# Ledger of designs, part 35: VHH binders against F-box protein At2g23160

Target 1, 307 residues: F-box protein At2g23160, of Arabidopsis thaliana (Mouse-ear cress) (q1ks79)
Amino acid sequence: MNSSSPISIDLIAEILSRVPSKSVARFRCVSKPWASMIRRPYFTELFLTRSSPKPCILFATVADGVWSFFSLPQYPYEKSSSASVAASAKFHVKFPPNNMRIGHNSDRRYFSYGYTSGLIYLYGDSSDDRSVICNPYTGEYAILPYLQRYRKTYSFLVFEPIEKQFKILFMAYLSGDRDHKILTVGTGNMKWRTIRCSLRYEIVSEGVSINGVLYYLGETSAWDNKDYDLKYDYAIVCFDIRSEKFIFFEIERFCRLINYKGKLAVIYFEDDVNYQSCLYRKKNYVEPDAINKLNVWVLEDVEKQEW
Short names: E, the ipSAE of ESMFold2; O, the ipSAE of OpenDDE; V2, 0.75 times the mean of E and O plus 0.25 times the DockQ between their complexes.

## First folded at step 20 (VHH; framework vhh_brivekimig_d4)

Design re2 (from rd5 with S31H; at its last fold request DockQ between E and O 0.24; V2 from the best seeds 0.00; counts 0 for: pae E 2.2 > 2)
Fold by OpenDDE, fold request of step 22:
Structure re2 (fold): chain B 307 residues (1-307), chain A 121 residues (1-121)
Amino acid sequence: as target 1 above (307 residues)
Amino acid sequence: EVQLVESGGGVVQPGGSLRLSCAASGFDFSHYSMSWVRQAPGKGPEWVSYISGYGDSTRYADSVKGRFTISRDNSKNTLYLQMNSLRPEDTALYYCAKPEWNYKGTYFDLSSQGTLVTVSS
């Protein structure tokens, strides 16, 4: 009498994915169906995901272009006790491997990096302009297909939460390549796809990813945007990661973008300036006034552009 | 389509040697780190060895250190595992593993047939 466990195979997989590997081995002997399930790639994936160490803080040190990845365990119970629990950092791996060089630069246009959901993205100016994704814990990696760019620009690792996909957005220097490139991280041969950008801008902020949308600030004044009746020098660029579409919001001034409670917020001081622009374009710094008001605006509706 | 075909498995006595091969196709082989993973009867998958894309860096599980050697020939799109001083506990189905990524992290698709290594007296 094959007592068909009233428990679905999926639920069993879920349960087993949370037990130690030694226990999983024992459960493999429970039944043929269980054994089969445990052998499936799905379970392996599930198990690896669940066996992933307790929420830990990942951090890296960089020396001469080599990244050393470490983790600190997060203890759930904030024991309020001031006792400085000397958490020992665990070393994981150095990256890249010895014969691989990823050029490091302080300018993010020449060196881009990103981290999301356990995936590291690195792009550096080397003789071969290599874009790489890697696991910071194990050192597994993939060199992405070569992408020739006219000039160095920003690239972003982004995560789409609904379809649960990683994508890499490689921005164009719009006077040259004119089109952005996007790659979806997946199985098999990954390919760069072209995304047309109608608005020309220089990226003047770091990207902020919020709920499947990538936000960054663009300076539009640096480019000829004949197709746009632009009133201001800056625009917030909203990239919907799933649809791979761009929306642009003009903004009156330079500002900082942050994630505020799951929404995009812009922060600026009255005397806030684009430092990069000031350095390269010799724009005058605004002298700070004695009274500097901090302004915070929260984007409530992206589609309606309601702040 | 990514294809990994393992070969070289067989029955060997304790202390014996085997050389496993994996023929890779459907992707730029040199652009990926590769690993060997094994699964013993009644046990979960176990990572065995890692090699960088150009073969300049290798790592081994403690259980196989000093006995196993991972190598690759990118010109032939082939991954190798030289196994020396084999032990009964090395008995397993061996998989060539290409790293994959999803929202859960890095994983190995072990859907290939693998190659069976049996170490028995």
Scores: ipSAE 0.882, ipTM 0.969, lowest interface PAE 0.4, mean pLDDT 87
Fold by ESMFold2, look of step 21:
Structure re2 (fold): chain B 307 residues (1-307), chain A 121 residues (1-121)
Amino acid sequence: as target 1 above (307 residues)
Amino acid sequence: EVQLVESGGGVVQPGGSLRLSCAASGFDFSHYSMSWVRQAPGKGPEWVSYISGYGDSTRYADSVKGRFTISRDNSKNTLYLQMNSLRPEDTALYYCAKPEWNYKGTYFDLSSQGTLVTVSS
């Protein structure tokens, strides 16, 4: 693989065949070579789905706000036949309607998504985009109720496991006078409800939902949060999905959050930096020749802050 | 309260035509994709056709493609199914269906009465 050279269909098939079946589905920003490989999409997202008899890989292409979804069976892939992999791909749904364009953006403030068993939530990058929930296999969808916003902000699809409800949390942009919104996905008329978080921050990570709690990293400022005695510029924000209440724990530096065996893990390098502040504008802002150590911390008890 | 009221069914000879209607209320009709689902006597529900919220994308089950046409009029909150070249195998209760979501995923609530289509000599 070299600079800007197209990736072969055989290499794509090899990559797809090596993805674990139990992986959490995610949207990913793709490089320009990936976009060129799939004619006319701005990006391609790779998903993994689990099916009882046959696991499937779900991926999507987006062109001019129009989404196309494909399913690929996750059988043991024979390395010698890239044509058989292409023949297995299936187009499920396309969102062509006017004013339902949902453009991709690598900046999470302007593009959010969530994926669970047969449900995709999308929040686009245009002021006239609407949020959508969709079944990517059948094309059934609903445009969510309008929500007035001044600027694009983060949102999350979350699952409450006790009452077995999906919710969509829409975070206000960093402003002291705007309330957050939450919507329960269900059988009735869906409506946004107002919730409030007194801590002010910018969201700087994807969300991780573990056992009914949504975790994400917030970048804080003591100036914006005079009612708190903050010592650091970051906090792990914990949103209890059932009670719809926020708590937080300060953390010294930028980090990544993952689900490790049902517990929250915090991962950082000594020179890790905020994605938005790097002159390189790359996901990894640290120079390759810098000395780095990988640190992993696992939260054992959220309430007691035990690591 | 969401309501879907189907009409336009009846008895018709093979080769005939019928137009089904579904009056929708209690939700923003144009914001939802809609489907027709049918249930033949003694059988489970079968998806028939799909239309996007603005009507610019449609899909059909192989068994009805070329014979049935789904459409909608968002100004009237009404879904339609034009059924041509009807066959005895098309005999079923027909439901219009709005997608719903729960923890198991997307489903259709087929609690309405539907509209009966009977194709027989």
Scores: ipSAE 0.505, ipTM 0.854, lowest interface PAE 1.8, mean pLDDT 69
ESMFold2, look of step 20: ipSAE 0.502; ipTM 0.845
ESMFold2 (binder alone), look of step 20: mean pLDDT 84; pTM 0.828
OpenDDE, look of step 20: ipSAE 0.830; ipTM 0.948
ESMFold2 (binder alone), look of step 21: mean pLDDT 84; pTM 0.835
OpenDDE, look of step 21: ipSAE 0.714; ipTM 0.893
ESMFold2, fold request of step 22: ipSAE 0.449, 0.457, 0.475; ipTM 0.830, 0.830, 0.835
ESMFold2 (binder alone), fold request of step 22: mean pLDDT 84, 84, 84; pTM 0.831, 0.830, 0.831
OpenDDE, fold request of step 22: ipSAE 0.874, 0.881; ipTM 0.968, 0.968

Design re3 (from rd5 with S31H S57N E100Q; at its last look DockQ between E and O 0.52; V2 from the best seeds 0.00; counts 0 for: pae E 2.5 > 2)
Fold by ESMFold2, look of step 20:
Structure re3 (fold): chain B 307 residues (1-307), chain A 121 residues (1-121)
Amino acid sequence: as target 1 above (307 residues)
Amino acid sequence: EVQLVESGGGVVQPGGSLRLSCAASGFDFSHYSMSWVRQAPGKGPEWVSYISGYGDNTRYADSVKGRFTISRDNSKNTLYLQMNSLRPEDTALYYCAKPQWNYKGTYFDLSSQGTLVTVSS
């Protein structure tokens, strides 16, 4: 039996029990099942990502708009003391500086963040909060150019692999107007540029970037999209990061998106439902069962919609 | 058209002082944390000091703590490094550094001219 580097949820809970009660933490997990995370909400946010070449967990505590960043090596499943694990947590930096505030909201429609290759993006939908990019290890940062904020917004940090540049996509919801914004991270005067997506939807997933395409799930309605012949309430939206163009294809049910061997895969359970959009319980609503048939489909060609 | 222009270097005796300046243009200076980086002859670049965008948080390499002071004046778009109690090991080309980002993460572009500091007996 070769026990391996993924840290158990119980060990993470023990680490968190030593953090002051006035703070929150975020984690990058290597091997945790996505469905378990969604069905058992945790005080801290766990990000299920593809496995990394080296074990590493980055986490943060947040108090009064100030983030404290830490890292941990991953531990084998052999017996370990909570004191030994707590002593191995490495502090990096507090962010932002003393007189700046970065808001935090557990509802991602009002607060967006991302982490890729040593870059953290933080963007909250609040008039008093600052949108920033920063290095969580050194505290080097830049404040992003001002952008008018809207309720029910989403932002994505994406990487364009041919020109090797990061972009930040802002998906604003304007009554009757779908002028979204994009920013190329770089030198000089960064400026927001306008891009269009004529399909109207509410974003109900995190994004997955694969080979220069950002994928995410949108909840649609035919009422909002009279120019389309929509048959279902969901669409997978595909954003080509280089050309900055949107395409979509409908999907008949709520699903989760992952990167599987460089291809987009969807995961669903037969009785799964959208927890993000369920504010009021319907008469026929039932909770998804943990014991369910798991279905996996892999997109072979996005242009041909070949699975 | 980002420009960083360093000045204030020169030749001083051990124990002397110098004040370096960096004039910044082509970006919103107060929105960026800034750093000083130096490169001694035959050595790789070495981070020296950091200052937050509004100047309220500073950090220093252990080799310069207590002797160097970083500061900034956002109304003049200028970064400063006050260097006291200079030692021969402080001899280097000093660069003003703005954070930038690429596929490997955060980096400093040290393509400016820099300003030479020489501490000699």
Scores: ipSAE 0.398, ipTM 0.811, lowest interface PAE 2.5, mean pLDDT 68
Fold by OpenDDE, look of step 20:
Structure re3 (fold): chain B 307 residues (1-307), chain A 121 residues (1-121)
Amino acid sequence: as target 1 above (307 residues)
Amino acid sequence: EVQLVESGGGVVQPGGSLRLSCAASGFDFSHYSMSWVRQAPGKGPEWVSYISGYGDNTRYADSVKGRFTISRDNSKNTLYLQMNSLRPEDTALYYCAKPQWNYKGTYFDLSSQGTLVTVSS
């Protein structure tokens, strides 16, 4: 009579953590040990962790303006064996539909895309291109209202965590009298609204969204900012997504913006120059004292600008 | 205000056919993909069918594939679902669904009245 070793309570926890909550409630009645286990904070945590969508990496390939979306489950890399777990990517959908064309440009200056909280935003490279939001897993989408695009405009998909709304920020080209535009993704007709920005700058970084604030780097030296006594060529632009207000603080040189543990951090590379700006400026600006040092500064207080 | 009004439901025998309609208003209908979602008694909502804004792309749940046809008339702001070879398991409240987005992702607002389809002998 091979005494089938009782399923360990840990294994039971693992199994139950994968069943619907309603089922978990029922399983409390199965045995006292199960009931006890289910009441433990560990199980709650386990259940919540398991009920949370498994972190998947979303991949997209683009061919001739058609996007193919794939996902790869993130398996915790168990350190152990060299076995290249060939994780097979799961195909979801192709986008856009055949009757829709979204221009694709490899140059980020001319093409904008964003992903946040399961929503993809695509904005084409020409004024005739449609901008869309879509679910990359299911293919549901909405075409955004037409907005005339002039040269080298950036657009950001952002999420406001308090109001739980998606917004799209469209940055107007600086040479024009055009204010920035913002759109709130809602249940009704979406409309672009005008947002005034007092500072003129060229966007020279990707946006980083942290706790309801969008951060990106602007080059201010390229434009006449008579209203500002600017000391430096660059400024970090802080866009409060909820209030839709801009705050600016100057930085000495070109840097990379990152989210570091929920805080904005800037990385300075001595050799990290805005190549785009350099292309317009005299080719040979090599700062002689470039010590191959990487400096990371973390913004501790946005209002005080304390690093 | 976005309004979706479903119609065309009723009682049919197994093997019968129904055509559902959804009148949409309050938004640019052609700018949105649309879906049909159904909810059977005692069950959660189930996605049934998808159609692109101009109707050039359609998708179906496996359970209805080959039997249901989704279509739309953008000039009339109307979504359709032709249901053929109906089965008892198709019994449900059917909703016209416009995609929405929130912090949980894409969702369908099923606040409309829906249209009831009952397949019974």
Scores: ipSAE 0.789, ipTM 0.932, lowest interface PAE 0.5, mean pLDDT 84
ESMFold2 (binder alone), look of step 20: mean pLDDT 83; pTM 0.823

Design re4 (from rd5 with S57N E100Q; at its last look DockQ between E and O 0.45; V2 from the best seeds 0.00; counts 0 for: pae E 2.2 > 2)
Fold by OpenDDE, look of step 20:
Structure re4 (fold): chain B 307 residues (1-307), chain A 121 residues (1-121)
Amino acid sequence: as target 1 above (307 residues)
Amino acid sequence: EVQLVESGGGVVQPGGSLRLSCAASGFDFSSYSMSWVRQAPGKGPEWVSYISGYGDNTRYADSVKGRFTISRDNSKNTLYLQMNSLRPEDTALYYCAKPQWNYKGTYFDLSSQGTLVTVSS
């Protein structure tokens, strides 16, 4: 008598995907079909997706160098009801502790922060400031090894999805022989490693991490790149997080980088220029009579640089 | 290699006290927040207490608040947990926990032996 469980296997999967993992393990013993279902990659994926904390928005306020982390539940905006659902933000932790100083600068050129996969990275703007990784929900943290800063510093927290490791890329100001630094977040003593970059550039965008590659925009015209026959003032820098190698794509003008459905996309605005560069170098001004158009290009092949 | 060695566990009567110690090595101890985590028989791990790198900030689970005190001596690379007014429900294997990070977020490696605390009449 094939006691067809009145409940579909799919529904069971859905239900079990919402229970604690320990419970799931117990439910393996309920029936062979359940055991089979639980072993399926689909269920694992489902479970991981469901066990993921309800999509919440993490936000932080900063006052006098102290970060306060909050979260808001993402309610599916049901279109219909005008009722301003006052979502109450949940406070988590203040960071850093009182004996720790992390300089905060509103200018992103001098202060770096990032959040990825539940980890926040804070990098202060002074030479005495410590860089820290922490859990914004629990306040657990590690101070990173000291790294001397020179002028403008940019740093990226990135995640390598294959090795499942966090890395921190420290971008040196390339006025001299200074190489970039990279640190792998591990279980032991963390150490900065030197990585060489053949192209000199000023970082003029935030980083976008897509499928193990970090993308950001560099202004190449700011530096002597004699080894390169560069045609344009800008290049997209592609940093392969796993191999820790750089690839460069020249681009004609300043643009915005975005993740578009898992692919790098660039957005061009006629009036979207690097204003800082304009101020200092008196170039790349937008003509006042320019037609404001937005153009989006999606990178289809990184190796071929096909857009 | 990171090593955490817990000690100080034992059998105590309800209302008794114990002081746990954790000797840390293989990493810059003062650069990390530390925690105590415990696992009771048949239960999952439970966070017990948090302490900042220099000990200026501490937090406790509600279940132990007012009874337990976490402290550290960075000069000795040692983490402590003073447990007072122990209850049977405090019976657990206690782990010294260094925060780690992976794709799932922050986790504690509980691969150490831990120290067993048994509270029984």
Scores: ipSAE 0.784, ipTM 0.930, lowest interface PAE 0.5, mean pLDDT 84
Fold by ESMFold2, look of step 20:
Structure re4 (fold): chain B 307 residues (1-307), chain A 121 residues (1-121)
Amino acid sequence: as target 1 above (307 residues)
Amino acid sequence: EVQLVESGGGVVQPGGSLRLSCAASGFDFSSYSMSWVRQAPGKGPEWVSYISGYGDNTRYADSVKGRFTISRDNSKNTLYLQMNSLRPEDTALYYCAKPQWNYKGTYFDLSSQGTLVTVSS
């Protein structure tokens, strides 16, 4: 698991000391040097945000697969620094009930989540093979239809903006013909549908959705993609949420993906490495004098791959 | 297709009791938390009570806490609301509600018939 910021841990610990929860916090923190140069750093990795006229910061703690959801109210009319430290977390709900567990894991093959203003999607411990959607303020929830799978998977909550639908995309880690699934969140009997993606890869980034397209980074080097004439070890995979079709662009190196003002930006340092691949390369050479340069590219035309 | 059929409403005197039932079909009932929502004539809808999928967690609006009890029987796909110590302000059309999600978040579809509870002398 990634180490937490000492400042963030202290704040969370103080909040937990004020509620009757035995929960322990497990959060992913953004590295300070990288985050401070690119975007507002820890808020997007530690906290879920509510997009509304009455803003608040939503966050969760997890202990043994049981989640506790909190919000920190923000009052835009507050100007003093004492007002910012006086903001107290409001406990909403402990979830899930029924002794079900949804464990957090830094390995995305075993844990996925998504959040919008009134919907949290969680996929946890692979032993349960359960996905849930819930309202983190009220505890209203649904356990999604059971999906038989034998392999680890990545999943994403995505939003289709034309028909205004949420979908949940399951991508198998070791893909076969029938392993990838998608579900449209709706009012009736939600059911998984099979989708196909012919390119084989390991998913090595978070997903980012921009204007009805989900983007993520795939590492292709460990798979046999003989139907493609690939030049590089990475591809940015683009999933059109409405058509449910995949396209991809090759990219030279590992990178991070962000939404920059409605466009995809790729950001990397010269020495960035895939975390999962680091488990196999702990003995790589160290460059103590290397200067890590920040490179930023913004995709201007997704069809032409213009940067 | 999803169906929620409420029953058990009627006319009672203040201080009386009623038990509402909701027969659910067309979805995996035990996989959903369920709620009761009421709407008084000319008023907006008001959330009343919540129960988790297996019934181990319940919550109530302050206006009904201590007087109403939500329960469910998953073997019968049925949701219940026991209403005691009824007051005239409890007069409303009562709906059982399954959570649903759209682009604005979680909502309840209150297009069922509901069951009318009238508390009057």
Scores: ipSAE 0.463, ipTM 0.826, lowest interface PAE 2.2, mean pLDDT 70
ESMFold2 (binder alone), look of step 20: mean pLDDT 83; pTM 0.820

Design re5 (from rd2 with E100Q; at its last look DockQ between E and O 0.41; V2 from the best seeds 0.00; counts 0 for: pae E 2.7 > 2)
Fold by ESMFold2, look of step 20:
Structure re5 (fold): chain B 307 residues (1-307), chain A 121 residues (1-121)
Amino acid sequence: as target 1 above (307 residues)
Amino acid sequence: EVQLVESGGGVVQPGGSLRLSCAASGFTFSHYSMSWVRQAPGKGPEWVSYISGYGDSTRYADSVKGRFTISRDNSKNTLYLQMNSLRPEDTALYYCAKPQWNYKGTYFDLSSQGTLVTVSS
């Protein structure tokens, strides 16, 4: 039994060919050829920008503080073996500070980056690291203002469609002494602003943005939420990007969030009873003729709810 | 308030050289990659060159590769473009460009005066 099997570029390309146009897919992987070229541990995430009949796979590598960005055509790709990379790097850049450290594991809580509307947001895992916003096709970038961190936690690059602004939401670690922060990306002097979210939770999903609202799943069981009469261990957190206000509603179990035709859809397998079960793969009893059902629920009236 | 002030343009014969400068203020210059963009009379803007925040990476449009050299001096908040072997096709208004971002991705605000380069033959 292989306990660690890196995903080949060919397999990733085949999987990504099934992604709808204008969607972004991210995968956690450690490429065997890249590991042999870089003697230190690293990991690579793949980004897909698909907006025309000529889609491309975007990926990046990092070694000794130097980022290299590559673009491959989505078609053709090899199906019979691991990928043979023939594309040259679009560019190489060393982001200041020169010692931007990236954690050697794939845990998103210790190393964070995102991709929205053709932009990459990079965030280091040290309290001294600076975050960067970058166009991966042109190499144009800016170093964002310093943000003091207490432990590594989630942040999100989001787009506000009415004012047509990018924002970066930083969710501070809840037991720390730091407030949540938000930054509007713009032409002027960018500054972090404090925002308040009274509900306490661990973020246990990626974010999905739909029509100016960022959605993610929070696990509330480990924190005291005296101001709320919570009945379940999970809440879907809704962040209105324009007003910068949080709303939530409880959900009975762990679930995944997707954008379905411009509305939030909640999906789960019946065997995914909680977040811990999904983290620690459990051997589930399944009869030879049984099916682990996939349930899909679509929220039709989220905008009518008040908290 | 972000300000970019270009200078060093002028009239030169084909095969000549010019050195453009751009004084930057109102932002932390070394934290941004910078570019030169030009606009010929009656045409749309054309990207010319790129330099990273510390100058360790440069890139050029194919039309200027080998003839133009971008550089920067972060201690003076100044971006430079050395233009050699100038051609009539290089005649344009040249802009110093700081990256900005909107719903279409990265763009450049070309509302400065620019500096006019005229290669007369």
Scores: ipSAE 0.388, ipTM 0.808, lowest interface PAE 2.7, mean pLDDT 68
Fold by OpenDDE, look of step 20:
Structure re5 (fold): chain B 307 residues (1-307), chain A 121 residues (1-121)
Amino acid sequence: as target 1 above (307 residues)
Amino acid sequence: EVQLVESGGGVVQPGGSLRLSCAASGFTFSHYSMSWVRQAPGKGPEWVSYISGYGDSTRYADSVKGRFTISRDNSKNTLYLQMNSLRPEDTALYYCAKPQWNYKGTYFDLSSQGTLVTVSS
């Protein structure tokens, strides 16, 4: 009796993709066709996609140091209808609370904020500012231990995927005798630990985290690196989040770092220079007659430095 | 080690009041927002109330708004929940919740014993 379920298998898949996994397991026993469908890679993918929080865009507005967090649902742009689907942004929470002050710097040169895996990190721009991690959707937060700052510093929120831990890397200004600091977000009292970096550089990019490694661009020419026979002015800094070790790759010129399909890629623009460095050092000006080319190189092997 | 010890639960008649307490240790209490979470029999956990580190901001679930009041005493490392006008639907195990973060986002560890609130005629 081919009980032609009045419901298409596709529709059943759609429905089951929205139920808890425990329920899906039970539904395997309903019929052979259902069991077969549930075992298909397509269903697994569908289920994982549906179980994953709907891709939404998180965005924030900042006014007088107060953040307002919003989200927009990412609707798959169906190509067809010109109808400007006015996506309504959902307001979540204002942060910080009234008794908390977090410095806000509009200068893009200072990467004072981080977002990774649903966690916001705000560390301000002054020595008196509180550093905090928070959930932008619910407003739950933790104030981090105080860390004395000499100057405007860079800091990165990163996630270690194997140990499943958040870490915060605080980069000391290298003109001082200060070591970098790292903090692991844990269940108890958080503490800053000191990490030593042998290479001196100025951070000149945002960080890109890929598979447990943090990548960012450093300008090495800004500092005396006597221990290194450096050929170029820049280096890609690779920070292994788990081992908390640094690896450095020299790079010929200023570039942009991106995550390309799970690999580090660098983008070169002939007119894409570190403008600040150019201003101070009067170096690396792009010739007006230069043909603007975009070159993308993908790092294939980190250990071999093969591009 | 982080410890959260809830107390103050009991049996109360509809319309009655209870005050829950949570003693916190093992972390800097004032550096964390805190929440109350409850779990009714046969149901999943439900967020009840939020309070900022210094108590200047509070939020409530719609189900308890106007009836419950969250507060804290940082000098005593204690979180409170005043529950008024209790209803049978408020029957649950109540947990003091410190926010934590992992790969799934923000979560509450509900491994504490909690305190049982039973509202029945």
Scores: ipSAE 0.847, ipTM 0.955, lowest interface PAE 0.5, mean pLDDT 85
ESMFold2 (binder alone), look of step 20: mean pLDDT 84; pTM 0.829

